VHH binders against a8e7c5r167to518. Designs and how they scored, part 17

Target 1, 352 residues: a8e7c5r167to518
Amino acid sequence: YKIFMDSDSFYYSLTYDLTNTVQRQGELGKSDQPLWKRVDDRFFWNKHMIKDLVDLQAPQVDFWVIPIIQGFVQVEELVVNYNESSDEERSSPETPLQEPTCVDDIHPRFTVALISRRSRHRAGMRYKRRGVDTDGHVANYVETEQLIHVHSHTLSFVQTRGSVPVFWSQAGYRYNPRPRIEKGERETMPYFASHFEKEVETYKKLVIINLVDQNGREKIIGDAYLKQVLLYNNPNLTYVSFDFHEHCRGMKFENVQTLTDAIYDIITDMRWAWVDQAGVICQQEGIFRVNCMDCLDRTNVVQAAIARVIMEQQLKKLGVMPPEQPLPLKCYRIYQVMWANNGDTISRQYAG
Short names: E, the ipSAE of ESMFold2; O, the ipSAE of OpenDDE; V2, 0.75 times the mean of E and O plus 0.25 times the DockQ between their complexes.

## First folded at step 4 (VHH)

Design r1 (framework vhh_gefurulimab; at its last look DockQ between E and O 0.58; V2 from the best seeds 0.00; counts 0 for: pae E 5.7 > 2, unsure alone 63.6 < 65)
Fold by ESMFold2, look of step 5:
Structure r1 (fold): chain B 352 residues (1-352), chain A 124 residues (1-124)
Amino acid sequence: as target 1 above (352 residues)
Amino acid sequence: EVQLVESGGGLVKPGGSLRLSCAASGRTFSSYAAAWFRQAPGKEREFVSAITSGGSTTYADSVKGRFTISRDNAKNSLYLQMNSLRAEDTAVYYCAAKTYITYPSGTIYTFDYWGQGTLVTVSS
């Protein structure tokens, strides 16, 4: 978290591998190796720039090679305060006299961070074609990690977004053209499968959340996606559709609540990565992969809603929030701003 | 809570016909989307055909025009009529049913139940 590059959303850290989730870092184990030797290749944006240095001189060069991501990083410290006294520890006659007199000093605190890391694959094809390519990579692929830190505990929840992995386009200059399918169903099958074989290898199980409108100009893309999922027939994929209507766009809470209620058990069973000084306590059991047509606004809203459900479960499990209470309004407001900033940054990077 | 039992497999000459059946027990079959898959020796399982609870059908390209999927919800049964059979249709055929839940804004799909399979051999 210590140092960030303030140049068009490229980020680095001298001491932390921004390319890997907490869970992947735990899977790699302890190592004295330099950061760049342990990176997730998908998100190692300066790989090509430093290749000649890596190939020729290793001893002191390892110190100068710092992995860089494109994406978003924001960190906030939040206070759980429903009122001045709601989160106070119960007093005891035997309790030491060490409690501070300030309200902000006595309420539970936690740190929330968002780290979004954009795949370097398809960087040169961002505006030509959407969907999947012949290497199985998709447009606008972003892994977003939501971190919670309390005392010695680090908790992590990860989601991905990415274009519908069929061959399609939506070209146009000053109008909103209708999308079209570029390859037939049979021709698409091996590339769809190639993409998801890599995804299942990485995340084990995927829950697809398809936000494409089921009526009008988006229908052709949504239908193609469902067809490919059914043809692929992988038990590690769950497919969920959720229809955003133009009249209910944005953060209309009843609309999004319908989705999170319907998949609440799936969200709960996903769990999260949890690490403390003793090591790995538990791991995330898969990933949500969320898309709309461009994987921007609707996708960001839904990912924020899913991550909020997880965050409340995490905080209650840690005893930071009381049972049966929602997140305090001030915490929720800051949370909404963090996710809005994430969405805006991803949108700008996608558009250029 | 659904058990699926395939039947109707056997030996048939190229160009012949065969009708596969899948009997479902347990919950009402009409609530499930259902499908046929097949697996040839030494190959991966592949999709053949599917039918939704509402009767909409889908076919793999390799069987379009030759195979017909249907269901009889009163008998809790799924059928696959196989015509103009070829040697490459030789496989173990599986029926599958999936639970799905419709909610106001969408649908969740899983493939939850499989039968034991029935062998179809096409040779001269």
Scores: ipSAE 0.022, ipTM 0.474, lowest interface PAE 5.7, mean pLDDT 78
Fold by ESMFold2-Fast, scan of step 4:
Structure r1 (fold): chain B 352 residues (1-352), chain A 124 residues (1-124)
Amino acid sequence: as target 1 above (352 residues)
Amino acid sequence: EVQLVESGGGLVKPGGSLRLSCAASGRTFSSYAAAWFRQAPGKEREFVSAITSGGSTTYADSVKGRFTISRDNAKNSLYLQMNSLRAEDTAVYYCAAKTYITYPSGTIYTFDYWGQGTLVTVSS
């Protein structure tokens, strides 16, 4: 299938449903329904076009309506090669043989794809009130899917991000104002519950990763979130807080390891979607829902770190990586660039 | 590792009262958020009430004003005082606890512990 970019933020394909994960496409099965009737409505940005075409009794409406997502798509071909230099100094290149002139069958190869799908609900709104609304939709909601393709195997791992689902805002912009909670716990609960009921219906189990600062000005939002989760007390929710020490500058990869080590069993138990030519091999059993308050970089860094742990497990299970080795440095550099591009694109869509 | 054991269920006439108790084993109960859920015959398990380690409470709309949740951390116990009982309150009532684990950079809250349930029947 071919994926096309209509602009910096809009993507479509004539033959592939970009609105659904590999797992959701499998759950829908081989349908006789046209593509636009099978799409995930949350990510179907040109949905309004369908009503006009149907109302006009347009012939071949299925030909004219191609689902468009807003978000990010990047695909890379990677080689598992441990003979590459770990030194990134450009003044000290290794050997010319690191640039082979023919097809290299010595080292395993795989394709990585990143697809981020921004929710059409609350999109394009720059208002002081954030969080959850009275329809149970949250600001800045994005589903990100990481795909691995090797031979006939397709593996998928999905995460989401979105605003803390309470009623909160920041007043004014001239003085970096403190965030405010706009409703109490009782008033908030129906909408908080509505949000998570929809999430549980779609993803079954949720692991919340909260990156809001536990101290200082952000604390009020983090405290409200934790209190609401504990009061709601849904057995399908796990709540993880992580103390992120830096603002918008990013975090060193090794620092996020304390989080991924702490939740390693949770990551592994969640599994991933795996399909081949014969059908479904396994399913992802839950989702990570990652949030921060002010800095979008925190969410992106943490999601990238979790997705890397999963990718290494997937590649080892496929025999593409040795069981006792980490991802090769050159692969990791390309992977970091892919995730940085993802984060930058999503950040522009929130702010611009 | 926490075990939850519910007690206090039984047969009650409409308009009557019952007090359910949940005993937790382990010294870490003060670290838990705790809740009551119920499952009526032929229905899915539903939320009834919850209480945080700090004592903040929430209630399902169907029980607000009639049920009161409370805890005694010294006794590792959770309670549900049920007043003005209705036939629709007939269900198996479950105690649930959410633990937390501290690691160098944060805390993990899991919903890992359920009791076996106690039957409440409201009939004449």
Scores: ipSAE 0.416, ipTM 0.749, lowest interface PAE 1.2, mean pLDDT 78
Fold by OpenDDE, look of step 5:
Structure r1 (fold): chain B 352 residues (1-352), chain A 124 residues (1-124)
Amino acid sequence: as target 1 above (352 residues)
Amino acid sequence: EVQLVESGGGLVKPGGSLRLSCAASGRTFSSYAAAWFRQAPGKEREFVSAITSGGSTTYADSVKGRFTISRDNAKNSLYLQMNSLRAEDTAVYYCAAKTYITYPSGTIYTFDYWGQGTLVTVSS
């Protein structure tokens, strides 16, 4: 499939539905319907722009309407080579690595794609858009799908991020204002429930990873979130707290491993989507919903860490990686850059 | 598996007090967050109060200042002291336990266990 970028934020394809995951596409089956009729409505950003066309109910509209997502797309081809001396490409994790010219045909190769889809609901700047609304939509909701492609095999792992689904706000743009709760627990309950009912309907089970500080100014939001989870009391929700600032202070992002180790069984049990020419091999049985206060840097780091665990498991399962080896350093660096780019792009979009 | 059994319900006059107990069996109660819920006739089940293994408590707004949740890990029991009872407090009260795992970096909350409930009637 060909993916086109109109800007740093908008993506479309003439042949591929960027609004649906591999798993959802499988569930929908083969359809003769045009792309715009098969979209996940949450991520169809240009829906409002085509309203007049759709209202015509003319067959010609099918040709003119191309679904556009706002978010992030990057595709890389990686080579599994453990003999490559890492010395030469000091690729700063901040610099998009040029497509590695994979010249070596002797080593296993795989394609990795990262697709982030931003919800069209409650789109806006981070200091103006926080929490949940009366429709159960949360600020800065993003679905991120990691795709691995090897030969005829396609594997997918999906995560989400979104603002803490209570009514809360922060005043001011230039300083780190103290967050405040805007509505009481009882008033919030139905909207909290509405949000998660829709999420459970879509993803079956949710594992919440709340990265909000357990102390200090953010604590009030974390407490409110936990309280609502307890009040809602849904068996399809698991709640995990991890104080990112406490454990990763000084940019010690490697300490996120303590979290991934702690939830390793949960990660493994969640599985992933796997399809080949014969059909569906396995499905993802749940989803991680990761959040911090603004669902940007901290969230991105944790999502990347979880996704890496899954990626390594997938590649080992495919026989692309040996069982006892980590991802090659060159692959890891490219992978880190991809996620960093994802994080940066989403941050810019949320900042306005 | 954890079994929960509520007791202490009964008839009380408005302004009166009542103490509910929940006895847990099967596993140590200290490894669970515990909560009280209630369901009035014709109404949905609602949250009343919760307590963590560490002793942190939370209350519904409707019972704040009147109800006190506590636990005794040695007795594997949960309590709800209800003071200044009102007619609106009439309900079947349920004990619940949520499993959680605390690790150095955080806490994981999982599935709930429920008791059979105990009836509290507040009437003049």
Scores: ipSAE 0.139, ipTM 0.558, lowest interface PAE 1.0, mean pLDDT 88
ESMFold2 (binder alone), look of step 5: mean pLDDT 79; pTM 0.794

Design r2 (framework vhh_gefurulimab; at its last look DockQ between E and O 0.36; V2 from the best seeds 0.00; counts 0 for: pae O 2.9 > 2, unsure alone 62.8 < 65)
Fold by ESMFold2-Fast, scan of step 4:
Structure r2 (fold): chain B 352 residues (1-352), chain A 124 residues (1-124)
Amino acid sequence: as target 1 above (352 residues)
Amino acid sequence: EVQLVESGGGLVKPGGSLRLSCAASGRTFSSYAAAWFRQAPGKEREFVSAITSGGSTTYADSVKGRFTISRDNAKNSLYLQMNSLRAEDTAVYYCAAKTYVTYSGGYIYTFDYWGQGTLVTVSS
């Protein structure tokens, strides 16, 4: 497949459906329909072009509409190369820096791709009204898919992020915005339920990771969220609270590990999508839905940490990563840069 | 750990009634929220009804007004009274328990425990 960038934030492919995850593409089955007729409407940013072309009575619309997403795409090839030789341990002379032949069999390789798809619903800057709307759509909704490709194997792990699905806003001073709940529980419930009914239909089971501070100004949003989840009482929802307040100023990785350790069994039980030349091997059974109030960096760090746990499980299963040894530092550096670029790109899309 | 065992399933005619029971063993059941799910042949498992430890109830729209969930903490049991049964109610019915767990970073609410299921067939 080839992926093209129409602008700094818009991506398309002539042959690959960027609006659908690997798992959703498999669920749609083999279809003779053109890409734009089988897309996920949530991420189909140029959908208006269909209306415009139909309104103009344009012939052969199918040849003229290529689905475009807004978000992020980055693809990297990583090499698992443990250079354990030192000058003290090796007999001289050292091997030349450049190898005269291709010896790819010595070092396992894998491709990692990161695709973020911003919802076209509730599109706009972060300073507009947040939370859920009367159609059940939430502000700042993004689906992020991490792909691992090795030979004929394609593995996919998907997460979502979005605003807390209650009616809330930030009002007041630019430097100290005060979050407020705009509607009570009873008035909120139909729209909260509408949001999660659509999510459960799409992803089957949801693990909510709430990063809203448990103390201070953000607490009222976190309290409202928990209360709606408990009142809604849908058994397909797991609710995980993580108090980021004490750690927000430092963004400490040890604190994120506290979360991933606590939910390790949940992460493992969710699994991941796995396809090879023979067909579907495994399916992802649920999704993480990560949120914070207005700190996009917290959400990105948590999603990256969960995705790293999954990647390591996938690579060990594929025999690309040894069971008793972490990846080379160079691999983690490239991976961290990919996730940082993802976070920066999403943040820019929601800034004025 | 909590173990759940369902009973009370069987064959019933349309318009009939059945009462399902779920017996819990292990830790005190009264500390857990509980729910009923069902799975029809060839379909995904779907939510039916839930009850909190305090007795607050929730129902799926398809069963609201026809089914009643209840619990007896002294008997460590959960019940589902099913009235006005329809052919589309035919399914294996599962009992589930919801837990609350704390850890150093916060807390988790989840459904960790499932029974083996009991078959309900509504046939004319």
Scores: ipSAE 0.465, ipTM 0.765, lowest interface PAE 0.8, mean pLDDT 78
Fold by ESMFold2, look of step 5:
Structure r2 (fold): chain B 352 residues (1-352), chain A 124 residues (1-124)
Amino acid sequence: as target 1 above (352 residues)
Amino acid sequence: EVQLVESGGGLVKPGGSLRLSCAASGRTFSSYAAAWFRQAPGKEREFVSAITSGGSTTYADSVKGRFTISRDNAKNSLYLQMNSLRAEDTAVYYCAAKTYVTYSGGYIYTFDYWGQGTLVTVSS
């Protein structure tokens, strides 16, 4: 599929619906319908601008109506190689000219793609940059899909991020302000519930990963979140806390393994979407919803760590990667750069 | 592994009373927080009441003052005394046990163990 980037971090494709995950596209089935009739409305950024054209419902309009997302797309081809360089067998001194070696026959290859889709519902700068609104939408809501392609197989793992869905603010970038709760617990309950009702309808089961610090200035926000989760009390929610700053001080991000080890069975039971030419092999059984205060750097690090665990399971299941070994170092470094670019792009879009 | 079996459901007239029981098997029930949920036809499952391992209780507003949760850790049993029953209390009632797991990075809350449910019908 061919993907085109606009200068404002907007993306479109003439042949692929960037608004839908692999799993949602499979649920819609094969169709001769134009892309704009199949989109996920949350991520259809140009809907209003072309409404008059879609209202005409003339068949010739279909090739001019192209869905656009705001977000991030990066695609990389990776090679499974556990050495910095390949060493050939030592040649005999009597045969100085060495025969060529075909690298494609030696090392498995796979494609990894990262697609992030920002929700259009809180798009303007007039909306608060924190928390939930009266429609149940949250600030900085992004769906991120990690895709693996090998031969005829397409695998997909999806996560979301979004602000703590209570009414709160944290003003002043030049001062050291304390976060503030803007509405009381009882007043917040229906809007918190409205947000998660939509999330449960879409994803069925959610695992909340709350990265807000359990002590200090962030505590008031974390306490409010947990209290609303307990009051909402939906059996399809799991709530996980991780004190990111306590364990990852000084950029010691390897300590995120404390979290991924603790929830490893939850990650494994989530599974992933897997399709080939014959159809759907399996589906993802829910979603991780990850947050910190602004859903930027901490969130991005944790999402990358969770997605890496899944990626290694996917590659081992396909026989592309040896069992019980990590990704080759070069593959992991490219993976880290892809997720860093994702985080930087989301951060720029959030800041304006 | 913990298995939960509810009993005590049935047909009751409005204003009547009913006591639900939940028998737990497997691990020591006293180490878990426990709860009752209910699901009316065509509606989502909703919280009714919870009791911590230490005996502290919480109730949904719709049942406060009418329902009483209790536990008997020696018998591995959870109870719900339902008084002043109304038609809107008609539902399948589920017993649940809550997992609380502490790890070096934080904690995890979820309801991991559920019973199969017992039907309560409140009708004239």
Scores: ipSAE 0.369, ipTM 0.727, lowest interface PAE 1.9, mean pLDDT 80
Fold by OpenDDE, look of step 5:
Structure r2 (fold): chain B 352 residues (1-352), chain A 124 residues (1-124)
Amino acid sequence: as target 1 above (352 residues)
Amino acid sequence: EVQLVESGGGLVKPGGSLRLSCAASGRTFSSYAAAWFRQAPGKEREFVSAITSGGSTTYADSVKGRFTISRDNAKNSLYLQMNSLRAEDTAVYYCAAKTYVTYSGGYIYTFDYWGQGTLVTVSS
């Protein structure tokens, strides 16, 4: 698959639907329809730009309209080598998706791709866009898909991030303003429900990981979130609280392991999408929805940590990694850079 | 499995007080968060109050300052002290148990068990 970067933010492919996950693509099946008719509408960023073309009702529109996502795409080929001495060249992030390399006799290889797709709904700057709206859309909603390719196997793990789905705001651009709740709990209830009903419909089960501080200025937003979860009372919704600031203060990101260890069973039970030449092997049975206040740095770190757990499980399952060993250091470094790039890119997009 | 049985409901005048109890059986109540919900006739079930296994409490805005949730782990019981009752407080009140898995970084919260409910009628 050829993936093109138009800018730091916009991605398109002539042959691959960047708006849909591997799992969703499988569910949709093979279609003769043009790409723009098969898209996930949430992530079809240039939908508004094609309106005039669509209105022409001309067949040639199918040729001219290419779905574009706003977000992040990076693809890397990694070599599983536990020996320190081999500096292998990273693939260029601009390199189109290539078929995964086979595991050789010396060093197993696999391709990892990270795709983040930003919702076209409520796009805007972080200080202007917070919380949920009357349509159930939340600010800074991003679906992130991690893909692993080995031989004919494609594995996918999807996560989401999004603003706390209550009506809240932060006034001011220059200061760390105190967040404010804009509507009462009863007024918020139907919109909260609307958001999660759609999410449950799409992803089956939701595991909320709320990274909002449990103390200080952010507490009011965390409390509001918890209250809505209690009010909503949906069995397909699990709520996890982790005070990232308290535990990872001083850039101690390794302490996120406390969270991943605590939810390890949940991670394992969630599974992932797995497709090979014979068809669907397994499906992802739920999704992590991770948030902090702005759904940027903290969120990215936690998503990366969860994704790493999954990737290691996947690679072990595929026989690419030996059991009871961590990812090789070189692989880990490249992997961390990918997620960092993802985080930075999303941050820039949200900042405007 | 946890079984929950509510008691203490009844007829009370506006401005009056009532204390609801919920007795848990099957497992130790101390390992669970617990909550009160209520459902008025023709309305949806709504959250009233919750208490974590650690004793942290939260309240709906509509009952804040009037209701108090508490628990007695030794008696495996949950309580709701309702003061300054209003006509709009009329509902069937349900006890709920939530599983909380606590760890050093926070907690995991899920919905699990419900009682049969107890009727509270506030009328002049």
Scores: ipSAE 0.028, ipTM 0.525, lowest interface PAE 2.9, mean pLDDT 88
ESMFold2 (binder alone), look of step 5: mean pLDDT 78; pTM 0.793

Design r3 (framework vhh_gefurulimab)
Fold by ESMFold2-Fast, scan of step 4:
Structure r3 (fold): chain B 352 residues (1-352), chain A 124 residues (1-124)
Amino acid sequence: as target 1 above (352 residues)
Amino acid sequence: EVQLVESGGGLVKPGGSLRLSCAASGRTFSSYAAAWFRQAPGKEREFVSAITSGGSTTYADSVKGRFTISRDNAKNSLYLQMNSLRAEDTAVYYCAAETRITYPSGIVYTFDYWGQGTLVTVSS
């Protein structure tokens, strides 16, 4: 597939539906319907163009309406080569400079693609009113899909991020930026429920990863979130809170492995989408919904860590990665750069 | 490994009072977020009351003013004081609690339903 970038981080493809995950595309099946009729409306940024083309009696609408997403796309081919040196970490004398070959059957290869899709609902900057609105949409909603492609196999793992779905604001206007709850629990519940009913319909089960600080200024948002989860009482929701709180002055603890180790069984039970030439092998059994308040980097770092655990499980299952050792450092360097680019792009879209 | 055990259920007359307990065993905790849920025969499980890690409480409208949630950190126990009981309060009551796992790098919280429940019957 060929993916093109328009200005301001808009992406399209003539051959691939960027609005739908691999799993959703499989659920839609083989259809004679034009692409634009099968896209996911949440991520169909040029949807308004359909009405204009129909009203103008445009011929062959399906050739003229190319779905455009706003977000991020990066694709990388990685080679599992433990003898490869990207710098001077390994001993020489010099290994011969090898020219790329079309096929390398000595070393396993795999493609990693990362696609982030920003919702067209509640599009706006992070400093505007946050949380849930009266239509059940949340601010800063993004679906991120990590794809692994090996020979005829395509594997997909999807996560979402978005604002805590209560009515809240952070008063940048007041210059005393404390978050404030704007509606009571009773008033909030229908809209909180509306948000999660849509999410459950789409993803079946949700594991909420709340990264809002459990002390200080952010605590009010975390407490409100937990209370609404409890009031909503939906068995399809699992609530997880991770506290990056600094417990010793002058020390930084940024060990996301603590979180992924603690929820390893949840990650493994969620599985991933897997398709090959014969069809669907397995499906993802739910989704992580990750949120923070002000630190957008926390959400990106946590999603990257979870996605890495999944990637390693996928590659081991495919025989691309040995069960007893990690990937080559070069592979992880490229992977980390991809996720950093994703986070930077989303942050720029939030800030303008 | 953590286990939660509900107790205190029984048969009580309308207008009576009952106190439910939820005791954690297997390890000690500091304060935790915890909640009471109930399920009447033929109905879905519903929220009753919760207490957050910071001690803030919330109640379902049907029990507000009649029920009080509290905890005893020294005994690592959660309580639900039920007053002015009604026939509609008849249900199996479940304790749900947040598990804290503390590491040098931070604290991880998980929210689980672990109890088998305790039956509360309010006569006719």
Scores: ipSAE 0.011, ipTM 0.515, lowest interface PAE 9.4, mean pLDDT 76

Design r4 (framework vhh_gefurulimab)
Fold by ESMFold2-Fast, scan of step 4:
Structure r4 (fold): chain B 352 residues (1-352), chain A 124 residues (1-124)
Amino acid sequence: as target 1 above (352 residues)
Amino acid sequence: EVQLVESGGGLVKPGGSLRLSCAASGFTFSSYAAAWFRQAPGKEREFVSAITSGGSTTYADSVKGRFTISRDNAKNSLYLQMNSLRAEDTAVYYCAAKTYITYGSGTVITWDYWGQGTLVTVSS
């Protein structure tokens, strides 16, 4: 009975560990231990119940404590059918539509799942303090996993987002308040390093994608970030700065292709997790860490674009998508709606 | 063919000195920032020191004051002068080079090239 009834933003499963990616579940190995003993602590929102029940030696603790994440979950089954156009030009027929059997069995199918996990660290609403704290945790930290399932194959691609890991703030009571750097480079470095040391330990290599505007009010944050990255000088970090305002005026999705084309080799070299009945086939070697300042939509658009590139590579490798042809428009419409829902949900969790 | 080739490693007594060299070929070394990393048995690779194309230097706290990084762009070479060596400095030392890639006012910084490493053993 230890289930929160607060909103659709809290997700749980009695059988599946929503706190761990497919790759981390494989790294933990086979175990008969209950879910709560295997969870990723960062995303274990009801952890306090485990601590109290274990400390009190409560009976049947494994039954009563269900791991809960805050974030987003959506699952869709997609059919690769290039001849399907009737859905876009709906007209009321005079005769009811007849359903022939086995027509769908001719076309390839795949499942797409999108799971976003909000960190319980820095879980409070964003008022003034942003960035990194003295424990190396960052505000607005979310891990997003895209899953592709085809027959016995499960493929996973993971990205993170979070605040720029310097000490900065923005006044919470005014429209468009000016951001401010709270500490210098020397004071910041131990905590900046702490954040990335934990990230490197978890994800091995990081590709930072900074979407903070390179001009105007946001420039101070972008400049601070680049300076810390250069001073830190960790070979496991790749830093990408993309001027979203210059390239993506009006948030045109097509203009993000400039970025994905430029980093295509980095995306491909990162790979993805691949699991079948026998176990782990391939591992993701690195992670994208995407940030903006006040516009959560920029981060979501860029993550969706990168995830789409990966999905197309995965589907081509599995033989469900032709090598020189895009997916049917219906598939992309559903995919775009999934990512839009993800962005809207995360935005609501941080704004209200 | 891009190559980074380390040399100068060997056995040295505690308190001794060694000078490591890294020869770069197949790319314009003077345009790259360069760094030294090390990996001790059973440990992950760790940062030691870096130098920008312009000559600005950075050091890990564990080596600051004992090690000196330098470069000779005319010879396409990177150096690490190691003084007051300790047993904990025992590791395979790698040189690395990174570039700055620009995409429409954007910047990409990667560690693009790595050497095969040179072993430094500080014997008691």
Scores: ipSAE 0.006, ipTM 0.235, lowest interface PAE 9.7, mean pLDDT 77

